# VHH binders against Bark storage protein B (BSP): the designs that were tried, part 10

Target 1, 288 residues: Bark storage protein B (BSP), of Populus deltoides (Eastern poplar) (Eastern cottonwood) (q09117)
Amino acid sequence: AHLRLGLVFTSDNNERALQDSGLYSPDSEDSSVDIAGRRFHSGTLNGSSIVYVKTGSHSVNMATTLQILLARFSIHGVIYFGNAGSLDKKTMVPGDVSVPQAVAFTGVCNWKKFRSEKGKLVFGDFNYPENGENLLGTVEYEKIKMFSPSEAPKEVFWLPITKSWYNAATEALKDMKLRKCYSDECLPGEPKVVFGSKSSTSDFYVRNKAYGDFLNDNFDAKTADTTSASVALTSLSNEKLFVVFQGVSNVAGETSSNSRVSYLASYNAFLAATKFINSIPTPRLACE
Below, E stands for the ipSAE of ESMFold2; O stands for the ipSAE of OpenDDE; V2 stands for 0.75 times the mean of E and O plus 0.25 times the DockQ between their complexes.

## First folded at step 1 (VHH)

Design e08 (framework vhh_8ghr_2)
Fold by ESMFold2-Fast, scan of step 1:
Structure e08 (fold): chain B 288 residues (1-288), chain A 123 residues (1-123)
Amino acid sequence: as target 1 above (288 residues)
Amino acid sequence: EVQLVESGGGLVQPGGSLRLSCAASGFTFSSYGYIGWVRRAPGKGEELVARIYPSSGSTSYADSVKGRFTISADISKNTAYLQMNSLRVEDTAVYYCARTEYDYFGSEWLDYWGQGTLVTVSS
C-alpha cells in the first residue's frame, strides 16, 4: 500500500495553473468526491499520486477543507501552493516563489482597552505603550493553542514547516528556472525561488504599506497571505508533514497586480510544488 | 468549455455612445462572482473599468469612467453589457470581458479573457 500526497490551494487561478500545465491525470473519469461542498480529486501529478482540493481563501476555509482531506483520505503529507504578497521588495518581487521556514497567525489579537486620550491607529505601535494618538487602543498579538495526539496542548506563535521537507525543497528547487512570460507579457526580472523566509497569515488583506513594513520590521515576515498558518496548524495538529510554496502576486502598498502577473505567480508556485512532489520518495507504509 | 464573446465595438466620434455586449457560455452568471470589463490601449497597461456582481446588481467603476459608463447583466440571457456615454479620445482601446477575482491583497484580476472588441474614438 502507498499513501497519497495532499495538494491544496485556494483559488480558481491556482486551479487554472494546475489545469493549464497538463501535468495532472485523474485516476478515472469518476475519481472526484464531493464532501461538504468541496471537490476532492484523486489522480497523478507528473506521475506522483495525489489528492487535490480547492479550499477557498481565509483561515477557516483552509483549516476545514484540510481537516476533511486528512480525515477522509490516506495522506502522507500536505503540499500547499498559492499566492502571497511581498512585504519586502528587496528580497522578493512579483513572479518569485517564497518557500517559508516558519509561518504565524498575525490576525489573532487581543485588542486592548484604550486608556485615556483619543488618538489614531498608528501601525508600528501594536504591542507598544499607548501614545495618546491611538483611538482604538493597543493590539496584542496572541499565541494560538495547538492540539496534537502525542502531547498536551501548548501555546505557539511561529509554526515551523517540517524540517525534512523544507530541506528537501531547498535541495530540489535551488537552481529552478521559473516562468517569466505569459503570452506577450513578461516580468521585468528573472523570477527566483527564495528560501528561509517567515510568513504572516491573517483573515484581512494587507494592502497598507505601513502595516506591511511593520510585519517585515517587527516579525521579519517577508510574505503575507490568508492561509499558510492554517495549513501549518492543521498539519502540525495531525502530526503530518507539510510544505508551503507562495507565488508572489504583488507588493504591499503598491498598485494592484495585473491578471498576467497574478497568473504567473500562481503558475510558478505550482511549478515549484510539482518539482518538490516529484523529488520525494513514493510514500509507503512499512511492510510489517 | 468557458467562452466569452464580445461585440459592439467600432468607430465613434467624441461625445458619442457605444454599447458593448459579452455573451457567456460554459458557466452561469447566477452561480459566479464578478463580471468585468478591462481595456488596454496601445502603450498602456490593463485597466479594469467596470465590474458587476450579477446576482445582486452591485457595481464598481474606475474613476476614469465613473458617471459615463454603466455596466449591467441579464441573468436570463447570461449576457453582460457596458453602456459607454460621453466617449473621449482617451477611451480608445481594446475592451475585454472577463470574470474578475481578487488576489491576496484584494487587488482585482481577470480570469477567462474574451477575444476583445476594438473601440476607436476619433474625429
Scores: ipSAE 0.000, ipTM 0.240, lowest interface PAE 12.1, mean pLDDT 82

Design e09 (framework vhh_8ghr_2)
Fold by ESMFold2-Fast, scan of step 1:
Structure e09 (fold): chain B 288 residues (1-288), chain A 123 residues (1-123)
Amino acid sequence: as target 1 above (288 residues)
Amino acid sequence: EVQLVESGGGLVQPGGSLRLSCAASGFTISDYAYIGWVRRAPGKGEELVARISGSGGSTSYADSVKGRFTISADISKNTAYLQMNSLRVEDTAVYYCAKEHWYTSDYYGMDYWGQGTLVTVSS
């Protein structure tokens, strides 16, 4: 079977970035397949064989669509590109691309009442936002049980990006130039690729500054989204290589997202994903 | 390959101070979510004393040491520190520097690297 790269993303803006690039060519006029209401497109991206699919937002849509992709197509590995919010404007601002080294679900937890007489806190061992009883300091974050074909089920919190692909991405994207302007509107600074950060996934948007600060301060998470940990868990469960590219579209706790900035974030994440795809070796079969 | 080597332990009088050092090799401290200090007194279980986020600098402490101990990290030297002030006889223990592996992160999921350093608080 011919191995392809799986390219996954959630939104119409992500798909528009792909189409606007002019880099995708369908294998034929009959190269899309509809499965469970989802459309899978087979073609080439700048010469590399891919299947791409728009998954829809949030963890369940991503996991369901990605599992269909991996079960129904011969996929060598998974490349995700999409949007994320920055949790630390000193490290990442809108237009930048984050290449995380690990992602975690931060929406799976027990919300327990703190009892000051006992003096002990749950996972995180902190009182946030300040001294005294608070609800964030009583949250017990749960590990996720991960299943895979070759080992017993285990509990994991941080889900690592494939080391070889993370390393390949850091080399391929070092000093990469990203898009700064769209329709005569430009980002205030030069966008950049940021490596080695950790990312938070939940099924709610992190638009509350206090919670964003909590994630940065206590988990060292630099970005938040609704999908990356689902990409990671599903890929790891299937023992597939994967990598994540996040275009920063907003800063958590700031009151408005600009549609042009959101599109630039999508486009820059797509550019990073494409440069990575171009950099990885294509497996070759023996001639005879 | 990967090593955390503790130093700075010794004998000190009650009320005294010590600074423990943890030198990392084979990896960069900032690549891990949490670096911590765990102690074990003779005949007692393990106690996580202090932890620090590698890149963010967020810190936490056990109630037994709050206000007396300070954890810090020097990324340029790839070294973590535990500054211990107002030491008590009850602080006598072997102190281990520990890292948390980023893919199996848990409050008590610290890896123990090296043999530890003995701190004895005695008159």
Scores: ipSAE 0.000, ipTM 0.119, lowest interface PAE 17.3, mean pLDDT 80

Design e10 (framework vhh_8ghr_2; at its last look DockQ between E and O 0.01; V2 from the best seeds 0.00; counts 0 for: pae E 23.4 > 2, unsure alone 63.0 < 65, placed apart)
Fold by ESMFold2, look of step 2:
Structure e10 (fold): chain B 288 residues (1-288), chain A 122 residues (1-122)
Amino acid sequence: as target 1 above (288 residues)
Amino acid sequence: EVQLVESGGGLVQPGGSLRLSCAASGFTFSSYDYIGWVRRAPGKGEELVARISSSGSTTSYADSVKGRFTISADISKNTAYLQMNSLRVEDTAVYYCARLYSDEGWYQFDYWGQGTLVTVSS
């Protein structure tokens, strides 16, 4: 009871999913704290003790808010839920929930001088109608330097989900039923939880099919969002456990889902996060 | 494949001189931030002894070698050099050529050569 779980998400729709569930109970009428313009809520989620916060969009907002959460509250580990786009409709479609095993920043790039170096993304391979030289040249994807208190800084690309929590999520969610319908809008099939994927994070939305295919082919990324890698980096830097739940709201290259399907994606990610939270024990501080 | 190959090491008496060379392949020096020389003496960590910007216009040196060592580059030959004069016993080390980024006043190595041994003794 001395340590809590941190539940983080970015948007009003994510918060609405939490509120619509009826599963959250604040600790008291005055159980929130405002820090740096963000509101941190202390309470229980279906009986489990949490602090939750709506962070705002994209990696900088998430990292800033999460660092405040970890510095100012007694947090055992971090649970993120939010929306993502599918990069492979054979694997995941709108309404599904992805539980990745690793995430990476794919927006940290070195844009090479024309003709001087060969990078991983070669724009000339994507010319239409015909391949050839392209003045944008090539882009190389960069590792980032990760700092932590227990180790020297190191270069990383793939940020691993906490193995023990990933394994626990796999067990807790293996037979989970997800929501299929909202306000008479129903998904065409039964939504499912997909484990073991890799996910791409960048501060731009990946709606372009050719680029989505590039990410899938070259990184084996199955989803793309704007947030998950910042959760991973901040959690790892603070040596906190973490796990990511992504609700699929769209498929790169296809027309976007309507607002009801996007809300179902948020709600299903929230349900997965809640079931995980309720499945794990809450540790107590051993301070003297 | 990026490769850096050092040469020019050897045995020299105190007060002598050596010239180290670093030949690059798989990339062009002009397309990177810095080329540097790093040394590792027995039982010591790495020390960046000299670096040069890819344009050749900006150089810097460790205090321990300033005034004695000169770094240069021939961009047309894709080769960097370290001229070492007035050598001392404490300069004994394996010298590595390295490719560097400058990141907010700090350097970061991303590729290293195999190293060339410099021994300064009587």
Scores: ipSAE 0.000, ipTM 0.081, lowest interface PAE 23.4, mean pLDDT 85
Fold by ESMFold2-Fast, scan of step 1:
Structure e10 (fold): chain B 288 residues (1-288), chain A 122 residues (1-122)
Amino acid sequence: as target 1 above (288 residues)
Amino acid sequence: EVQLVESGGGLVQPGGSLRLSCAASGFTFSSYDYIGWVRRAPGKGEELVARISSSGSTTSYADSVKGRFTISADISKNTAYLQMNSLRVEDTAVYYCARLYSDEGWYQFDYWGQGTLVTVSS
């Protein structure tokens, strides 16, 4: 099999990190294919054979693009790199890279009326009128139905990263040095790779500290993004190996992030993904 | 080192037969391992056409090939076979032998052969 690794990311900053690295070499002048307005690039990344594509943000764009990748190319497994917000500044800060062990959708909810005993998020006292009623109610998080070739559809909440690839990533990246500065602007501390976290995906940005704290306290989620659970669900539905690298670009509820820090987060996630990709054994071609 | 090596592909006329072989090496079978045949034709998605458990006791087939294809295994030689009968033009594809690993109810293909081309045409 001419199996390649699929490298996916969402944004122009992620693509710029790839381009700025100088590590990508196209297979030929005609090694890109446009499908449904998306450009798929076949080449090598620091010597390893890949197909990469910029998917666009949020869960539907990622799922649609990744399904096209898996349907049209011979892909061994999926590597995602992108940006995320930290939900726990004591464990990770902007510039760090998170390698989660599991991801979940936290944007698929049954929104119930006030005083429902089901669900864990109770919105504050928002009385309207001044009659003691909380009209925003409570939120109950729902499982997603997953379809796959090898088993009947099942309900899933936590989506595990491929155990063997997660373990390979922890070994490959344990002593990794990340980029601290862009131009004359530097991160306040040395960025690091953080393993073993859980991550929250929704199609809204978690910019509210109270909600970020809720996700950390109730789900043990350390990062939030708009994409990772979509990578996981689509990969698992296709029975493909996958791994996720998240560059931390902000802390939920804080306004200290800027475009250069966001770029450093993108670049550090790219470096982590590349080091992992280069650690995967190259399949040998059989002679017959 | 885990290896899967396919053989037996080629050109055949509609209604003909081919037998594909997959020699596996570098791993011991367990209840969590299956050997599958996955095909991919230009313009089509990947399709798992058949799988067999590492014990050889359970088999499954895609509806598109059920009754025409038979998967089997020689456990002593660690080799799986796909007998393909009543071939149709629509069966034209590259056929990959792959190991399907199962862990706590999650199924993922972790090793693949190089693929063998099957062309069905008059």
Scores: ipSAE 0.289, ipTM 0.708, lowest interface PAE 4.9, mean pLDDT 85
Fold by OpenDDE, look of step 2:
Structure e10 (fold): chain B 288 residues (1-288), chain A 122 residues (1-122)
Amino acid sequence: as target 1 above (288 residues)
Amino acid sequence: EVQLVESGGGLVQPGGSLRLSCAASGFTFSSYDYIGWVRRAPGKGEELVARISSSGSTTSYADSVKGRFTISADISKNTAYLQMNSLRVEDTAVYYCARLYSDEGWYQFDYWGQGTLVTVSS
């Protein structure tokens, strides 16, 4: 046995990207293991040893699957690639790949009683056409309790991507050319890799402009998805290195991108992840 | 966040000495099995040079460095050291500090630093 990288993603399209690339080679015909309804695949990605698993959407699926991955396989680091929505079309557009520096659960909230103490998100501020009271009241964002083997549990909001891997990604993906076209459809501009952003994760996908803007304005979040923070939390709880690659599929508040654009985003995220994976050394196991 | 920061590398002549330091943060040595030094020379694979138990009581060395290198740890400072004496040209490598855990007769690298370059040249 040797150490492998864990590659996690959520969707069939993500898996399709991996398969379509031709870069994945299974170790054998029987190199997959089913655990708790998830299928874990052992092989190589362009020569790098990995185990990949499709987790399904949302934080619980990701967390439980990733924890199984880490518990049952010799994983020294976790790479996530998937799709996200842009919360700022000036910086992120469909087809782009975001490598955030930090992610947060923005769905962890205290939903306040109507006319009680005001939380950060005041629904009445978003009334149309006129601001005012709203029976939904306000929502206050909360920190999450993070567990780790080496220290007492602590409350955290932002979950930082592993600094060393973030830096490595920045170097490895410098001037990376992403795919602009899929089939008969091309992006209007050259897609790019964007570094340094923060990302929002919730168990709801953000497609609302007002809320997207709110997240952008208040948390400086540039992308939103349903799983990245789960990757971070799980990895950190296990003291594992991790990095996140988000293919931007849509812009919050705008019409959803077609399936081709969504796939292209996924594919670009995969490419970025692959390039990164191939750029980092893999620790070797040694016998005691 | 877990960090391992190596220092002390540099250029040295054959027969010379260097002392590497590894400052760990974000975790305590006692919470892990081993701290080790791994080196990677150009064109060569990774080599575990030395390891020390989290308690500092047990050390192990690669045959290539036995008698020349000494690994130690200051648990109170959460810092590990590698004293390298009688350096040879073949010791030229990037040296990484790593935390290791044991798994069924194997030890695995769980985390390692950015490394420090040691160049031994006349």
Scores: ipSAE 0.000, ipTM 0.174, lowest interface PAE 15.3, mean pLDDT 91
ESMFold2 (binder alone), look of step 2: mean pLDDT 76; pTM 0.775

Design e11 (framework vhh_8ghr_2)
Fold by ESMFold2-Fast, scan of step 1:
Structure e11 (fold): chain B 288 residues (1-288), chain A 123 residues (1-123)
Amino acid sequence: as target 1 above (288 residues)
Amino acid sequence: EVQLVESGGGLVQPGGSLRLSCAASGFTFSTYSYIGWVRRAPGKGEELVARISWSGGSTSYADSVKGRFTISADISKNTAYLQMNSLRVEDTAVYYCAADRYEFGTYDSFDYWGQGTLVTVSS
């Protein structure tokens, strides 16, 4: 009579944070299931029943893995934790955890020819298939079509985090103490949880300060990653509750982060996700 | 399971040359990976001496080695090289190969590190 929570993340570093915590207990010696080359683990996280899976990076890996999770397991809702880059160092810095209120795909665009539209975004060189100059016309960002069981298909740009779970997260993580040090490497300030931001997802990494500034200035996006909007779209399409925790591993375009700071970001996102998971009531099926 | 394997270190006289190699074991460098060489001399901090974009071929060098060291990549062999010319006593250090995994991180942040190879410049 209870449902499980789905815990999803992309990378080996995120999995290492979960493993290093010592908070996960498998249900049994053989409690994992392999589906389409992905391994799904059933167990408890600090006493709460979960299924977790490492999805791989980028929109397609996240969406396909999460759809398998939701189709094959009895999942009440989806908790994502992972890493993101900050687009505004006045708002958040490496080690902080962002809890966005909405996420969007900023990598789905129409390129318009020169002189037919207002303005343009100038991109630099490209390196595949051969190095060259990137002379793009006007960039027009697209809404995406969302399908769901109970509604006609609709076009959306901003994908809202589930309001009840967003509110629960703000209450549960209020004044939460995050990890400042990994071994002898310490963050310069006290890391904090930042609520109410918007996040940008694309299938390219935002490692360019000019583009990061563009996303902050024009979309009011405070973080960038490769997966959060795929979590949102897949969850909303399945009418599942979801929430996103992003550990800030760098500032877009700056050269100050290292592997220990990236691990701290993963670990702090994991801590936030775990505290949220342990704060919500045990899910129960109502239909009997 | 992932390993960077360095080779080519050793003892050389001032003014001599060495070529260091870095081969990936257990993985293939991806199109957008950055590969770097980081050195640590006894009693000193780490210095990033050279970096290359794997498929793009863009390079950068520390001021201390500009004009003397050349970093290159052989994609077909999954191997990066550091050609070290006009070596000085001050170049004596353990040289580490390092590579990133193109997560959201700075381009100086490396996930994979080799065990290091010793370069000694002495007369």
Scores: ipSAE 0.000, ipTM 0.105, lowest interface PAE 19.9, mean pLDDT 81

Design e12 (framework vhh_8ghr_2)
Fold by ESMFold2-Fast, scan of step 1:
Structure e12 (fold): chain B 288 residues (1-288), chain A 123 residues (1-123)
Amino acid sequence: as target 1 above (288 residues)
Amino acid sequence: EVQLVESGGGLVQPGGSLRLSCAASGFTFSSWSYIGWVRRAPGKGEELVARISGSGGSTSYADSVKGRFTISADISKNTAYLQMNSLRVEDTAVYYCATRGLVQYNSRHFDYWGQGTLVTVSS
């Protein structure tokens, strides 16, 4: 028996990239089912059997939709593609695709009282090389409790991408050519795939340069999004293989992304995900 | 057992150079490893002088050493380095290699420390 690959993404822009590619073919019978207002599509992507679903934005929509996918369908593993903001323009710029090695929730915090007798925030060790007042010094980031069928519950902060699938993606995406132009809008440089970074997930958008710099400096996070850690936690909790492809649509602290650049980012992430999907062997209903 | 072993310290003249090495055993540096060099001079507190991710994707330096020190890592050799140029008498300190585990909450918190290597800058 054959397992399918689960392909998940959040937005209409991501779905449009899939549709515009012309690579998806719905099954001739039972090609879709609606569950809890979400539509799950069964078909092939460039010959590989998949179920895809548009989850909606932010961590809860992703986690809820992905759990429905994993509970109702025979899924070998999860491939996510979507958009992210760059936290370091020297590492990656709009149009690039990030393939992170680990992701973490940075929106789950204990916000402590400040210590100052004069009502000022004190210097904290959260930022290097912070001198003077530290506006983030009262924030403590929390580990997430992870449940799984075969292990006792544990506290985790960094959620690792499946090592075998991360390695397979690194090999499959070598020398990959990404899309540079959409209509008359072209990226200033050649877009590239960036491997091995860490990614930050929160339910707010990182548009503030100081906070983006904080995440880069303190966590070595190179991208920020609203979903990747939910993909990771839900997949790991179900002991499913997973991998994440992030199209960079903006840089934290700079002007909002152009809609065509956001589409290019979505499309490039989709291309990377598709090349990965087509590189893995046909799934079987057997333990690997 | 996780161990970090520093080497390359010693006596050097002002204006000279030294390269410190930090060999890790019992665990492997990866692209997501966080590696730092921390020094402690006699009568002073600890100072984080340089840090790098294992991928080399980000580096940062204390203002006191910017332009003079360079941090790097060789993942294949499981070793981190601190190249110290244009050394000054005030750089005299014990230099520690430090790294944190997979959980990174605080840029100045390290889980594993080496024993330190002494650098003396004098004529």
Scores: ipSAE 0.000, ipTM 0.184, lowest interface PAE 17.0, mean pLDDT 82

Design e13 (framework vhh_8ghr_2)
Fold by ESMFold2-Fast, scan of step 1:
Structure e13 (fold): chain B 288 residues (1-288), chain A 123 residues (1-123)
Amino acid sequence: as target 1 above (288 residues)
Amino acid sequence: EVQLVESGGGLVQPGGSLRLSCAASGFTFSDSYAIGWVRRAPGKGEELVARIYPSGGYTSYADSVKGRFTISADISKNTAYLQMNSLRVEDTAVYYCARDIGWESYTYPMDYWGQGTLVTVSS
């Protein structure tokens, strides 16, 4: 009797947060369908009608799965929740949830052709650079061409989150209390929802502190992940409303994520997404 | 120290009602923990019957109790409640209040449990 909300995420831990929450109830009929090896689940999340799917990581898996969702189901808009790394621990720390205002691909670039005296690149054995130099000055970050039904193709770098849904998320999650502890292990501070940041997406993990600092300093990016810009590009190309919730699981350049902290991040992102979903009215389909 | 203390169990006839209470200490409901009611009938495994996120207002129920049981929480009293209506003989079980961490187990992992309160539904 109404359009559904699409809920997308990449990992088994994200799915565990949803399933173990006890908030999801499958439809009595046609509760799942398998398409291209992906299982799409139709049901309600705390009373709100959704279709959810686990997409797999990285840009192509997300874009392909989301396009199938939008082509095969009547979706009002797309909600993504998942994990991200912080690029600025003064702004966000593990356990926090980021609600970005814009996302961009930072893994699409052109390595400029230079004369040898100005653009030397040397690699040692096992994929290490022999002299340790990073030639970021030779890298040109590319805009992405975006196609949509109602306008001419355009080149874009920043992909904006739907303004109305970003504003609705800001109101719905204002002063939201997030989970601080898992068993006897607790975060050092109170986790919080952070609004208005920019996020970086690439098909490689940002584990290098110097590169994370570069993204923060030059793009004002506060989080990095492998999927959010794919959610944005696919949603915008289909002219669909969308919003992104990122649970911060690590700080880029710090040695390793704690698995319990990663679970807290996933769960907090799920809680934020659920509160937003329950705040959104969905329009009814015509001729029902 | 985290503690959960149940009360309100007893003997009731089929079709009757009981209200269970769970008083929490060592954490607050504003900390975003879920509270679950888990029952164990003689010779059976654990069943999560109801769950609440007091700070977020979300509730969920097992299909076996949906429409008959209502879970609620009073943040100022740090106490959760399970209102049990239209009780059936098959609802006979020990009912546990538990703090719910949710996401890591297909069996609804609970990190702290109360002592349990017995509910017997018999004519």
Scores: ipSAE 0.000, ipTM 0.182, lowest interface PAE 16.1, mean pLDDT 82

Design e14 (framework vhh_8ghr_2)
Fold by ESMFold2-Fast, scan of step 1:
Structure e14 (fold): chain B 288 residues (1-288), chain A 123 residues (1-123)
Amino acid sequence: as target 1 above (288 residues)
Amino acid sequence: EVQLVESGGGLVQPGGSLRLSCAASGFTFSSYASIGWVRRAPGKGEELVARISPSGGSTSYADSVKGRFTISADISKNTAYLQMNSLRVEDTAVYYCARFWSRGDYTEALDYWGQGTLVTVSS
């Protein structure tokens, strides 16, 4: 058995980017296996041995699919690529790729009785909105319990990307050129890879500018998605290396629905993931 | 159960017109932000053709169909329509009625419940 890299993503758009690249080659005509309604594909990506799977969106679909991948296949580490919304258009815009240094669940919270105190409260306790009348009460952002084979369970909020893989990605993607155009649709500026951000995961989409601004101002989160913290928690719980690549498809609070820009975001995230995968040593199948 | 049932497709000559209908059941248009039409021609990817917010009446169109296609919704009948005028051979595709639960990324916003209706534009 050779140790492979696990490549995970959520959507048909992400899979379309992979297929359109022409870089994936199945090990054989029978190199896929179905488990719990999910199809796992064994092959090579530009020469590197991988297993890829389309997980579906949101935290539970990602976590369950990734756990099946890690339990049923010999996986060295996990590479995620997918789409995210920007929470700060001064740092990144649609078409860009974010490589976060840490991710957190921001949808795990306790809504408490309104307090007369205004603004920021003790750690984890915030009025929402921070200023003005808070009819929702106080929102307390909760830590999540993380289990692993080698350590006692612990409460964590920020889930760090594997340091060695984050550093390898920073080096491999330095000065990387991303795709600017899809057919006749072109991004207004040159897309870029942005490193060192923090990312927010929840099971709802951040479409509201005020909430997006709140996440940026209070957590220094630059992107929002529905899956990255599930990738992180599941990988860390299994003591597996992992890294996340997010293609920016929209800006929170801005009214744009453009399937070509979303595809470019998916494609650019895929290109970044592929360049990273090809930059790290991977075992090859024996030629026997 | 959510269902979207398309009808009105068929064979039409270039320059002709067709009106597609999408009858919704299992939800009301007032409960969702928008309804749209997505088409897939053989060998091509999906294209979002037209979108409407039934409660607000706002519409959007792909550049390929602007000025030729009109989307509308009848909230009382829980039915959306796509009026297609000045049809071209390039409009030949299966047309799907789709529900949008958010205004986000096309991949993340689109829920398919229709089986599709074939539109063929040829002589």
Scores: ipSAE 0.000, ipTM 0.215, lowest interface PAE 12.2, mean pLDDT 82

